# Ledger of designs, part 34: VH-VL binders against Radical S-adenosyl methionine domain-containing protein 1, mitochondrial (RSAD1)

Target 1, 237 residues: Radical S-adenosyl methionine domain-containing protein 1, mitochondrial (RSAD1), of Bos taurus (Bovine) (a5d7b1r34to270)
Amino acid sequence: APGSQRAALYVHWPYCEKRCSYCNFNKYIPRGVDEAALRRCLVIEAQTLLRLSGVRRVESVFFGGGTPSLASPHTVAAVLEAVAQAAHLPADSEVTLEANPTSASGSRLAAFGAAGVNRLSIGLQSLDDTELQLLGRTHSARDALQTLAEAQRLFPGRVSVDLMLGLPAQQVGPWLRQLQGLLRCCDDHVSLYQLSLERGTTLFTQVQQGALPAPDPELAAEMYQEGRAVLREAGFR
Below, E stands for the ipSAE of ESMFold2; O stands for the ipSAE of OpenDDE; V2 stands for 0.75 times the mean of E and O plus 0.25 times the DockQ between their complexes.

## First folded at step 23 (VH-VL; framework fv_fezakinumab)

Design cc3 (from aa3 with heavy chain N107Q; at its last look DockQ between E and O 0.87; V2 from the best seeds 0.00; counts 0 for: pae E 3.1 > 2)
Fold by OpenDDE, look of step 23:
Structure cc3 (fold): chain C 237 residues (1-237), chain A 122 residues (1-122), chain B 111 residues (1-111)
Amino acid sequence: as target 1 above (237 residues)
Amino acid sequence: QVQLVQSGAEVKKPGASVKVSCKASGYTFTGYWMHWVRQAPGQGLEWVGWIYPKTGGTYYAQKFEGRVTMTRDTSISTAYMELSRLRSDDTAVYYCARWGYSWGFKQAFDIWGRGTLVTVSS
Amino acid sequence: QAVLTQPPSVSGAPGQRVTISCTGSSSNIGADYNVHWYQQLPGTAPKLLIYGNSNRPSGVPDRFSGSKSGTSASLAITGLQAEDEADYYCQSYDESLTGWVFGGGTQLTVL
């Protein structure tokens, strides 16, 4: 019955500070975002979706997209408030925010907590500075670990981390060591993402021009298999 | 009924530590953030920090960072605030307060304990 | 001293209307963070009176109302009663401090 409809809500933040070298998503990198306007839009969208769908209970909210951690805590809060106005949002609902290390200081993470966030998904991608540079990331491995530490203090057991595999010139051994290192700092969830070279991206061009070697799908497969084994052994799903 | 029951008054010497307890009942303890607020005699309210009982996550006001530790025991729905290296200006009534009633920044401290007086004197 | 500024005291006769102001800055109320109000009767813990600028929890009479504009908020009490004699505190969030902040409190005396 429509009156008993339950749902998980996804909230999309379309902006990034910088486009990753591998990303072909239609993300905006504006110099000046009218966040107030965007906030209004997000609020309206969330409420409209909930009302039209007949959803009565929202079990979880996920802030994702570009770099949601670039949003003000107020924006995040406004959306949650709007959701709670349109549907039942239980106090123990899971509210996840995607964040990258560059935009996620301890105080900023705490501010999101104040806004109602109770779970973090950290776009770490790599614990190798060379790889991070290759990916066009602006944070270092050190930054990433610091962010993780802060995240764990604020949201222990509720920090998910993204790790990429199958990068140009990437090797199985070093990558596994990265994963193992990551597991020492992560106690919730690790997501493994295989790099896909997409046309129109900087990374694609670099590979085509011979500036970087093409990713080896066999190595990527091996990384994935071995990585999954390591995760399982460590008690991760 | 929803209530927060706090431990009794404490008298401590400077340099000592104090641990105040706050037992929650009438609601799901792990479902709500717990905050601590103190009030010096004849003074206003001062926010100390919060704990998320479900995970044990904490965040403290900068003023208390390094000196305060918030913990919880979910099995008995009890939150704890420990303040170390006590000084005379730590003399205050310490309140635990549930953060709820709404979402986002509309959330407020909707349930309060009766407070625990901590007196720090030589 | 307090991040939010309140008058130290206000007074009114029974049946009158009184207002308590709460002045913040661009980093809290001016940044559009919600303002909450608490009533603290003598010798008791604070009680939530207004949340989210203007919302009343259940059990709070409608003679209590809250508003916010710019960098300031206000608590209005109409039909003042003897039982309203208490300390009142405004509260908000400060993004520069990354924490919750209170006003200095206002003592309301019913004459």
Scores: ipSAE 0.632, ipTM 0.870, lowest interface PAE 0.8, mean pLDDT 93
Fold by ESMFold2, look of step 23:
Structure cc3 (fold): chain C 237 residues (1-237), chain A 122 residues (1-122), chain B 111 residues (1-111)
Amino acid sequence: as target 1 above (237 residues)
Amino acid sequence: QVQLVQSGAEVKKPGASVKVSCKASGYTFTGYWMHWVRQAPGQGLEWVGWIYPKTGGTYYAQKFEGRVTMTRDTSISTAYMELSRLRSDDTAVYYCARWGYSWGFKQAFDIWGRGTLVTVSS
Amino acid sequence: QAVLTQPPSVSGAPGQRVTISCTGSSSNIGADYNVHWYQQLPGTAPKLLIYGNSNRPSGVPDRFSGSKSGTSASLAITGLQAEDEADYYCQSYDESLTGWVFGGGTQLTVL
């Protein structure tokens, strides 16, 4: 980060596999990625930022943005090498990679581990196939659970997931059952994230045109409160 | 002072199991992946798998899946490799090796144990 | 079972230069994974000699150098000395095996 001796570093990966129906996060769906060129750019940006900011120690690195698991393990490795050359990167630093179930096979996750990744953040979003389709996700619930299981075998206690609430036509009971099922598969971190309909997304257009019901804010608030209660009773944050 | 100290030689019959230990000293045990590499008599080096001591996560070479188990005890900075259903062609020196020195793919096996000879014979 | 191929032996007189090749495939060296080299003296564990294709750890003499091109890597030793007699192994990562792979080893004889 700018202006400090110590920092946590966020590395933004700008590409997604598929445009999500619900977000306008700075993303791009490439048909052919020049990985070598992007790798060089990320390395240069990391080195330049660290040198100009005066940061001397990086205590954690987070690879986020679009779909960082689309990056080659070489790219993740190169960025970590560059960070370690530009600043002190302690051997016990936490290195997190955001992963999408579609692009995060077990062998690929292992390769990211070889590159230096030691924690995963998996964008599950939902464990219901209809909701996944509504969100424009390319994976099934079964794929998501398989990826989570592989991730937890490779990085036990170091896998976080998210679950969205407030989706069109969503109901508290079925959603809480999803959360309960997720808790059997995740023992570290679960984030509850409310859907926000953003202008310019496919999902916003479908709601605006009446193809989907508008999300109910009071229902979303109830889901959040009940979800937090379930997480607290199960010993999660 | 950075070193990996391995358990002593073992002689086993086919079908038995063996558990080799590797005690780390002089560095932060949880900061590095620990790998196991074996070397049959007169032969080259063969990778067996890794364990990440911080989390206990493991990954095994396909050849050893179902027969090898790697564990660790962070309170005594010790990694373990157990190989079951031993065969005569499992006779080898088993090394633990730290994956480190640098970051990314500039990491290498920079610290090795002295090896543990496991002999499997009838 | 060696995934990377090395000549089984090489030899040279004191003071000469020798090279040891390491040939991989499109799933390891050819996929731009780094090559590391290890020296194994008789009866001892391997020791890191070259990492990241061409970098020397502290304490390794300048007469050892490494390079990589295409699907192959090379270790060069100049000014050969008696203490260089050892086995030398190259090592990389292989995508298809999802694992760490070694060359078959090269026995270097001086004299």
Scores: ipSAE 0.415, ipTM 0.738, lowest interface PAE 3.1, mean pLDDT 83
ESMFold2 (binder alone), look of step 23: mean pLDDT 92; pTM 0.943

Design cc4 (from aa3 with heavy chain T28K; at its last read DockQ between E and O 0.91; V2 from the best seeds 0.78)
Fold by ESMFold2, last read:
Structure cc4 (fold): chain C 237 residues (1-237), chain A 122 residues (1-122), chain B 111 residues (1-111)
Amino acid sequence: as target 1 above (237 residues)
Amino acid sequence: QVQLVQSGAEVKKPGASVKVSCKASGYKFTGYWMHWVRQAPGQGLEWVGWIYPKTGGTYYAQKFEGRVTMTRDTSISTAYMELSRLRSDDTAVYYCARWGYSWGFKNAFDIWGRGTLVTVSS
Amino acid sequence: QAVLTQPPSVSGAPGQRVTISCTGSSSNIGADYNVHWYQQLPGTAPKLLIYGNSNRPSGVPDRFSGSKSGTSASLAITGLQAEDEADYYCQSYDESLTGWVFGGGTQLTVL
């Protein structure tokens, strides 16, 4: 029934500000990125996919991948305009943008709102500066908390975050304190995910060279179990 | 069918506050951003800020930061704008306007209330 | 002072063509933000006339058209009618102000 298809659309932004030390995905660091050309490609791909798929109604759009908050709000707007031209995009569709704390100032977040974004996913990974440095993140814990506060003023109840567990030298107690502190700032969704050491990453090399201790799988399992319990007590899923 | 009905005219003294209401009907109130725009007598239009009724999220023009508060009550499909510490140059017609004709930067103010005159005089 | 500059008034005879300009800057129209136009009849609220530079909402006659180039936009009205006598406002987004901005308005008189 092609006229009855309903869909969620995922838009992949392929560029990051800096390579993450733990991740091999989308290792593009921009040097004069031609965003206008990428914008045109994303628009064409979205419209072609919708036309050929028979999708008539798009209920949500998610801008993810590298660091979508490095994109111009014009790129987000252009894709949403194209989706609305090719299919019905209800006015209350959920439009999510993944954001890097340092590249997503309050004024930029407001501009993304003007472009059509109404939900944010903030890539925190950690609220400990040593862990952030280990992960190769360009933001501090302070930057992350400031961005989260600004995001929640603009999109209350619609800000999601992530927190990584199983990092080298990580301990259950301090990590749970990070999680509990985060719950004071987050009112939508918290993702817990375990570090996976991928060959070809800086973090893998540092562990192999003995510069960092290997992650402890049993400790990571305990962190996950305890973290889920904290989330359940706070009313999260 | 679709309309925005605003509260009646107000006369206030300098230093007071005013709260203007905007009741939506004929559409899903929580599905669209609501903006406030004012027009001083004989003058042009000036953007004040927005509220997203679904979440209560707000953003204000810097000129009004610290003096304006936008709220809503979704149970009666009504948005509110409160302006405090009123000055004589706040005398204007205050409009609510739905941000919802399209998507992205092609989006526009497609439905306007009839306006609420706020007069500030001693 | 309005962020977008419009002529204060324009006039034309019935059946004629008139153009209303809207000049912005590198932080709004010049940064490729769309321009919208609103018509405000005497004693009424503004009404959306043109959106996304050149698109007409349902019910707006073909004699209204819009365009954008560089830091400027233009509203053209052909076949002027008495009912077109109104104030006209352009509107855009300004990234430096992080907000919605309007022109000062243009009073159209139909002679």
Scores: ipSAE 0.608, ipTM 0.826, lowest interface PAE 1.7, mean pLDDT 84
Fold by OpenDDE, last read:
Structure cc4 (fold): chain C 237 residues (1-237), chain A 122 residues (1-122), chain B 111 residues (1-111)
Amino acid sequence: as target 1 above (237 residues)
Amino acid sequence: QVQLVQSGAEVKKPGASVKVSCKASGYKFTGYWMHWVRQAPGQGLEWVGWIYPKTGGTYYAQKFEGRVTMTRDTSISTAYMELSRLRSDDTAVYYCARWGYSWGFKNAFDIWGRGTLVTVSS
Amino acid sequence: QAVLTQPPSVSGAPGQRVTISCTGSSSNIGADYNVHWYQQLPGTAPKLLIYGNSNRPSGVPDRFSGSKSGTSASLAITGLQAEDEADYYCQSYDESLTGWVFGGGTQLTVL
């Protein structure tokens, strides 16, 4: 029955501070976002979706897309408030926010906590500065670890981390060491993402032009297999 | 009945530590942030910090960072606030308060303990 | 000292209307963070009176009302009663401090 329908809500933040070299998603890098307008849109979208779908209970809320951590805590809160207005949102509902280290200072993360976020997904992508530059990230490995530490202080056991594999010139050994290092710091979930070269991206062009070697699918496969094994051994899903 | 029961009054010397407890009942302890707010005698309310009982995560006001430690025991639905290196100006009634009733910043301190007087004197 | 500014005291006769102001800044009320109000009777813990600028929790009489505009909020009490004599605190969130902030409190005296 529609009146008892449960759902997980996804909230899409369309903006990034910088487009990653590998990203082909329709994301915007605005100069001065009218966040108030966006906030209104997100609120309306969430409420409209919930009402149209007949969802009566929201099990979880996920803020993702570009870089949701660029949103003000007020915006995040407004959406949650709107959701709670349109449907039952239990107090202990999981609320996840994707965050990039560059936009995720300790205080900012705490502010998101204040807004109702109780889980973080950190897009650190790599613990190698060269790889991070290759990916077009503006944060360093140090920044990533700092963000992770701060996130874990705020929400221990509820910090997911994204790690990429299959990058140009990336080797299995060093990558595994990255993963192992990450696991010493991570206590929730690690998501492994294999790089996919997409047309129209900077990284694609660099590979085509020979500026970077093409990713080795065999090495990527090995990374994935070994990585999964390491994760399992460490008790991660 | 939803309530927060706090430990009794404390008298401490400067430099000592105090640990105040707050036992929750009548609701899901792990479902709500627990905050601590203090009130010096004849003064206003001052936010100290919060703990998320589900995870044990904490965040403290900058003023208390390095001196306050918030913990919880979920098995007995009890939150703790420990304040170290006590000073005379730490003399206050310390309240635990649930952050609830809604979502986002529409949440408020909807349930309060009766407070614990901590007196710091030589 | 308090981040939010309240008058130290207000007074009114029974049956009258009184208002308590709460003035913040661009980093809290002015940033559109919700304002809450608490009533603290003598010798007791604060009690939530108004949440989310203008909402009343269950059990709070409708003679209590809250509003917010710009960098300020206001608590209005109509039909003032003797039992309303208490301290009232506004509360919000300050993004610059990354923390919850309170007004200095207003002592309401019922004449």
Scores: ipSAE 0.875, ipTM 0.934, lowest interface PAE 0.5, mean pLDDT 94
ESMFold2, look of step 23: ipSAE 0.573; ipTM 0.816
ESMFold2 (binder alone), look of step 23: mean pLDDT 92; pTM 0.940
OpenDDE, look of step 23: ipSAE 0.537; ipTM 0.840
ESMFold2, fold request of step 24: ipSAE 0.452, 0.590, 0.385; ipTM 0.748, 0.818, 0.724
ESMFold2 (binder alone), fold request of step 24: mean pLDDT 92, 92, 92; pTM 0.947, 0.942, 0.943
OpenDDE, fold request of step 24: ipSAE 0.868, 0.843, 0.870; ipTM 0.931, 0.926, 0.931
ESMFold2, last read: ipSAE 0.362, 0.390; ipTM 0.714, 0.731
ESMFold2 (binder alone), last read: mean pLDDT 92, 92, 92; pTM 0.945, 0.944, 0.943
OpenDDE, last read: ipSAE 0.867, 0.863; ipTM 0.930, 0.928

Design cc5 (from aa3 with heavy chain Y59F; at its last look DockQ between E and O 0.91; V2 from the best seeds 0.00; counts 0 for: pae E 2.2 > 2)
Fold by ESMFold2, look of step 23:
Structure cc5 (fold): chain C 237 residues (1-237), chain A 122 residues (1-122), chain B 111 residues (1-111)
Amino acid sequence: as target 1 above (237 residues)
Amino acid sequence: QVQLVQSGAEVKKPGASVKVSCKASGYTFTGYWMHWVRQAPGQGLEWVGWIYPKTGGTFYAQKFEGRVTMTRDTSISTAYMELSRLRSDDTAVYYCARWGYSWGFKNAFDIWGRGTLVTVSS
Amino acid sequence: QAVLTQPPSVSGAPGQRVTISCTGSSSNIGADYNVHWYQQLPGTAPKLLIYGNSNRPSGVPDRFSGSKSGTSASLAITGLQAEDEADYYCQSYDESLTGWVFGGGTQLTVL
């Protein structure tokens, strides 16, 4: 840990609801999760790391990793309480929670707010149901848009979303229409990121076996460039 | 000196609207959530909702959804609560309260305004 | 219809100990949400008395203490004094209502 008095804290939640077809990160699918035990471990780890690092001020906290919105708001609250006990956590600190639509109902989002969360990062990935199925997501485009609207009411100006490009069989025009539709709903940040085919994933195997076409790198570059232009025109960059 | 100063008492007719103000001083207004709580004469406390002054985000108790609007003006450190379509059972003292004594679920209403009496009568 | 149940009144003589109960449900106190207590003197705004189940803010006498167990919480006042005569409210978060909830209040009379 650094000798700095100030830090940003990143909290890794290790569980997902379902392993996405494109993800090779070390994540777990819930099978009788003992959340109380995990909560205690996260609290102890946060306190220990802050003590050993000499950090005196934490200016932001990010709950990421698997699907942190599957965590109980109690776990988020407990970690924030522990950070505030071990270091100074200013009242106006940014506290971000990464969420997906299937685990992020309006009631749960409000409870995370009550626990101290004041910014959301929503793993939308796509507004096309076929693409969502390809990615192994468990939500529809309609569910995602509903969750985004609820999030923006609770956290205006503090909701970011992710949109994937470079999926098999994806086309520039339809994808740009997704992006433009998304911008009508967003007020903070949109992340554009390219699919990476990772060995050991379902999607990699399907492409390798010829069940799906290989992603076209030049098409992905065009989508990124056109997407950046759309974002710039809308004032997001 | 941390303080919440509320606007004076109001008398309204049924069907009207009222807007109560709450001016903060002695602390960073945008750093803390602001809640509104009401108390009918001789009755207990009832939570109305919150606003986060930094973002303008709001959340209202279901009972008040559709009738209450919370706003703020960060340039003068003031929060507002407006209640519309008033009924006689809206007669109450309306308090603003800072939610900021701690973090997580240990957080509590640590600073209260002195209250604004709103009377709804014909 | 208070979500948290408190006795409507309690009384005690100066110097005695009184307790005020606060009973919730599986959607609030029973879901391990913290309980806070507020004191309201007649004609005044509520004042934070206990937060996070058992912690006293600066300036609150150690005669006041709080505890939580299961679906219930308690406020204890020892060495009862005349100035303790007030209304007392417990508070928690309720996940079913998605909001903050109060008890109905307990009027403490010092005899």
Scores: ipSAE 0.537, ipTM 0.796, lowest interface PAE 2.2, mean pLDDT 85
Fold by OpenDDE, look of step 23:
Structure cc5 (fold): chain C 237 residues (1-237), chain A 122 residues (1-122), chain B 111 residues (1-111)
Amino acid sequence: as target 1 above (237 residues)
Amino acid sequence: QVQLVQSGAEVKKPGASVKVSCKASGYTFTGYWMHWVRQAPGQGLEWVGWIYPKTGGTFYAQKFEGRVTMTRDTSISTAYMELSRLRSDDTAVYYCARWGYSWGFKNAFDIWGRGTLVTVSS
Amino acid sequence: QAVLTQPPSVSGAPGQRVTISCTGSSSNIGADYNVHWYQQLPGTAPKLLIYGNSNRPSGVPDRFSGSKSGTSASLAITGLQAEDEADYYCQSYDESLTGWVFGGGTQLTVL
């Protein structure tokens, strides 16, 4: 029945500071983004969806997309406020924000907390600086670990981390060491993502032109299998 | 009824530590952020920091960072604030306050403890 | 001293209208952070009076109203009653300090 419907809400932030070398998603690099206008749109969209769907209770809210951590705390707060106006948003609802290490200082993370965020998903991608550069990331492994430390202090047990595998020239051993290192500072969730070379991306072009070796699907498969085993052993789902 | 019950008054020497407790009842303790606010005698309110009881996450005002520790015991719905290296200007009534009533920045301190007087004197 | 500025005192006769101002800056009220108001009766803990600039919690009379504009907020009390004699504090969030901030408080005297 519409009156008793529960839902998880996804909020999409379409902007990134920089396009990753491997990303072919419809993301925008902002030049003077009118965030106020976008905020209004997000609010309207959230409320419209909730009202049209008949959802009465929102159990979780997830801010994802490009780099949601680039949004102001006001934007995040406005959406949550709007959700609470349109449906029941329990105080203990899970509110997750995707964040990149470069854009997420301790203070900034705390500000999102003040806005209502109580869970973080960190787009770490790698703990190897060479790999991070290859991926077009602007943060270092050190930055990532620092962000994780801050995140853990603010939201212990509620920090998810994304780690990529199957990168050009990437090897199983070193990658497993990255994973193991990550597990020393992560106590919630680790998501493993296999790189997919997409046409039109910088990384695709580099591989095609021979500047980088093609990813080895067999190694990627091995990484995934071994990685999953490591996660299971460490008590991760 | 929803209420926050705080521990009794404390008298401490400079350099000592004090730990104030705040027991919540009438609501789901882990569902709401708990803040601490202090008020020196005859002065205004000053925010100290917050703890998220569900996870134990904390964030402190810069002024108190390194000197304050907020913890909680979920089994008894109790939050704690410990302030170390006490000085005379730490003399104040310390309040625990629930952060709730709405979402986002519309959230406010909707429930307050009665306060705990901490006196620091030589 | 306080990040938000309030007049130290205001007074009014029963039945009158009084206003308490709260002046912030571009890093708090001016940054469009919500303003809350608290009433503190003598010898008691603060009580939430207004939240989200202009909303009244349950049990708060409609004599109390809040507004915000620019870098400032205001609490208005109409039909002033003896029981309204108290200290009033505005509150907001400051992004430069990364924390909640209060006004210095206003003592309201009912003449």
Scores: ipSAE 0.576, ipTM 0.856, lowest interface PAE 1.0, mean pLDDT 93
ESMFold2 (binder alone), look of step 23: mean pLDDT 92; pTM 0.942

